# VH-VL binders against RNA-free ribonuclease P, part 1

Every score and structure here is a prediction.

Target 1, 238 residues: RNA-free ribonuclease P, of Hyperthermus butylicus (a2bn08)
Amino acid sequence: MAEARLQRLLRVYVLDTSALTDTRLRSLLGSGSLDEAVRRFAELIASVRIAYGVEVYMPPTVYEEARRFLLSNGVTVQSFEALAAWITIKPPTRHEIRIPASIVRDYVEEVRARLARGLRVAEEHVRRAFEAGGLYAAETASREARREKLGAIIRGLRERYREATRHGMLDSVEDLDAVLLALEVRGVLVSNDEGVRRFAEALGVISIDPPKFISVLQGLLRHSKTGGVAREEAHSTS
Positions, changes and structure headers below are counted from each chain's first letter, unless a header gives other numbers; Kabat numbers aren't used for antibody chains.
F, E and O stand for the ipSAE by ESMFold2-Fast, ESMFold2 and OpenDDE, each averaged over both directions (binder to target, target to binder). V2 = 0.75 x the mean of E and O + 0.25 x the DockQ between their complexes.
[cut] marks letters that were taken out.
Atom coordinates printed by the task and the answers are left out, and those that the model quotes come from them; centres of patches stay.

## First folded at step 3 (VH-VL)

Design b01 (from z01 with heavy chain H99D; framework fv_zagotenemab)
Fold by ESMFold2-Fast, scan of step 3:
Structure b01 (fold): chain C 238 residues (1-238), chain A 120 residues (1-120), chain B 112 residues (1-112)
Amino acid sequence: as target 1 above (238 residues)
Amino acid sequence: EVQLVQSGAEVKKPGESLKISCKGSGYSFTSYWIEWVRQMPGKGLEWMGEIYPGDSDTKYEKNFKGQVTISADKSISTAYLQWSSLKASDTAMYYCARDYEDSSGYFDYWGQGTLVTVSS
Amino acid sequence: EIVLTQSPGTLSLSPGERATLSCRSSQSLVHSSGNTYLHWYQQKPGQAPRLLIYKVSNRFSGIPDRFSGSGSGTDFTLTISRLEPEDFAVYYCMQGTHWPYTFGGGTKVEIK
């Protein structure tokens, strides 16, 4: 059972958007352009699928987000579709997936705690704005200058609020779909997002980052009984 | 009327220090955020960071934090972008811009740009 | 970090034609104040960027009325109703709702 489960976990992967938008992708695949990196990634996934039956999935929401990002950053439609051809695009069966109530409770409690921290940040900045307004009332400052000072305080609030409420948090449908699909297919989640990985791990889903994923796939190919020798001889034929 | 005037082009060697400037005129310099934007040759625009000259509050995009220092001298209405040790990868056009209000990315006026070339 | 995706990467058109440029964000750009801080900039070779449209649909001072912006939430459009020779340039969308500020990859409008 354990061995069968380990074989399944080693050979089934689910990608979130960060797996395809990671800036290290070019370096890890030894390419000068993002377009060439995507093509090499397609070849790598194809090779492990053919040789070892490795399955790679992504939900449609992630497919759409990754496609938009890559196409706007110099990747051709042909290159992206070559990659997508070796990936199973499938939505999670949301109505059939069961999540333990304890996980939902913990998520709700974390949201509540973060909202409470956000409220404290907001109250602190309201106080600062009030005090700054009192100082400005004593001056001949223009209406424009007063509004701009308020804008600076609001910026500080936005940044501190974002840090208090969003850092390390699962906050998108695309991310949730990737985790749910990984849970459904009993696969490994590939993500560079701390919040996504933390949520996946709480559900018992193993997660790895994109560099580790590429390393694992390249490692599998290096252990092929016939691939390396056959290619060397074919290429070196004189 | 409103103008941002940047210092002239620079040619430097790796390891050298550099400080480029952005001088505002025609408005209250201390009342607007000054933004710094990088454009590498043939590439798009990258936001680096900003300063509010009225109180010298600074914000940096994380890839530029520790790589550059943003400062301002409100007595001469000038903002600065500084490197302690330049790298070849710092070769780019650097723009300053003013954020009109509410710290919103509303960059209504831009400097003409300072070309920085770093080569051995 | 908010990702702004512009499409198409290049738009080849003739003077007099209508140009429609798309910008999509990975997350909603509605600020807590109710404002949407999505702006459009134009850049010609050898020149600094120029603000065209601020807060989705507001035309900046001095910008011709052939330029218009529209959209909401995560999906935004810049329209040039009838291209003039001086409009062939790179156009960037940019968001200021979430820190850090981010720019789209740009759409190059070039002569067919």
Scores: ipSAE 0.000, ipTM 0.386, lowest interface PAE 14.6, mean pLDDT 83

Design p11 (from t08 with heavy chain S102L, light chain N31Y; framework fv_traxivitug)
Fold by ESMFold2-Fast, scan of step 3:
Structure p11 (fold): chain C 238 residues (1-238), chain A 121 residues (1-121), chain B 107 residues (1-107)
Amino acid sequence: as target 1 above (238 residues)
Amino acid sequence: QVQLVESGGTLVQPGGSLRLSCAASGFTFSNYWMTWVRQAPGKGLEWVANINQDGSEKYYVDSVRGRFTISRDNAKNSLFLQMNSLRPEDTAVYFCARDFGLYYDEAFDIWGQGTLVTVSS
Amino acid sequence: QSVLTQPPSVSVAPGKTARITCGGDNIGSKYVHWYQQKPGQAPILVVYYDSDRPSGIPERFSGSNSGNTATLTISRVEAGDEADYYCQVWDSSSDWVFGGGTKVTVL
């Protein structure tokens, strides 16, 4: 019973955006180009679906984000649609999915804490700019040097603010849809995003990263009875 | 003369509770974020908790969240750390420190001498 | 501490220059603070916001921060500079993080 549930759970996967935009995808699939990597990924998913009934899902919001990224990075429409043909594109039934109030409360508290940190980052950089302006108001520094210093402070603000407010946090509709879909289909979430994975874990959803996902699928194919044998061939030889 | 003086450190058994105090003088205490930093014997510095000017915002390192509570009394220029469910790994010198700037977290410019907390049977 | 890497020790002769590194992914985008701690004493802030010095800290202490490495530089080192030195940054997931510390030995 417990073993049967585990076997079922490990055969259903839901992809978030990072599963198809991971910069390691080309090296993980042993390819020279991202387009070739996408084609090999399609072949891998197709093979495990046919041989083992592995189901792979993604929400439409993730599909659109992944499509835009891949097409902008040299992947052909034909290669992407070949991959998508083996993935079930399905939105989560948002209005029917229930989330415990405790999880929502914890999320709200974390958002509040991150907004407070973001404000501290902003205030710190306002102070830094004020002090730097005072030092550079002296005739010692050129106008060009003052412009560069201000630019560096603004760049630091943007980077630290983004880190304070977004890093390790569930902060996109696409990522939420992937978690909700995984919960709905009782599947494993494939994500490289710590915040997405943390939220999934709070809901009892198992998550793995894209390299582990590819490794699992390749492992399944290597351990077939005669390496890549079709279902009908397996029946005749066993 | 700006100074911070900690007190309350002692030997406590695992699972016990202890309250640390920090007395501030020589500056407008209510204008600053305040921090607790600890150091296990022979080890490095570890930030524990901080609190804003009026006590409405509090942050903790993961390992103490839910067990430790930081608080302050601005009328008495005092900072506190209530430690519950103490573990042997909480053994450390606990330092009280002032965050450098007004109204935001920054470097810790003023430190107390520290008070030793030993959690052992 | 786990996110900032410092060498455990640095040896330097009197009058020479000691350099203490603090490594972290994209640390150049963060503000780095440095503390000096002598045996049995509280830490003192020696450099803040990468390169600024508090009042009372000698000019021999300076800092830099770029890319993946921040550096504390102590010029014309004196016996009294022998201490443990810690770097510190603010991190979004854990707030304030200290490096593991570097013992500077003057001999």
Scores: ipSAE 0.000, ipTM 0.406, lowest interface PAE 14.9, mean pLDDT 83

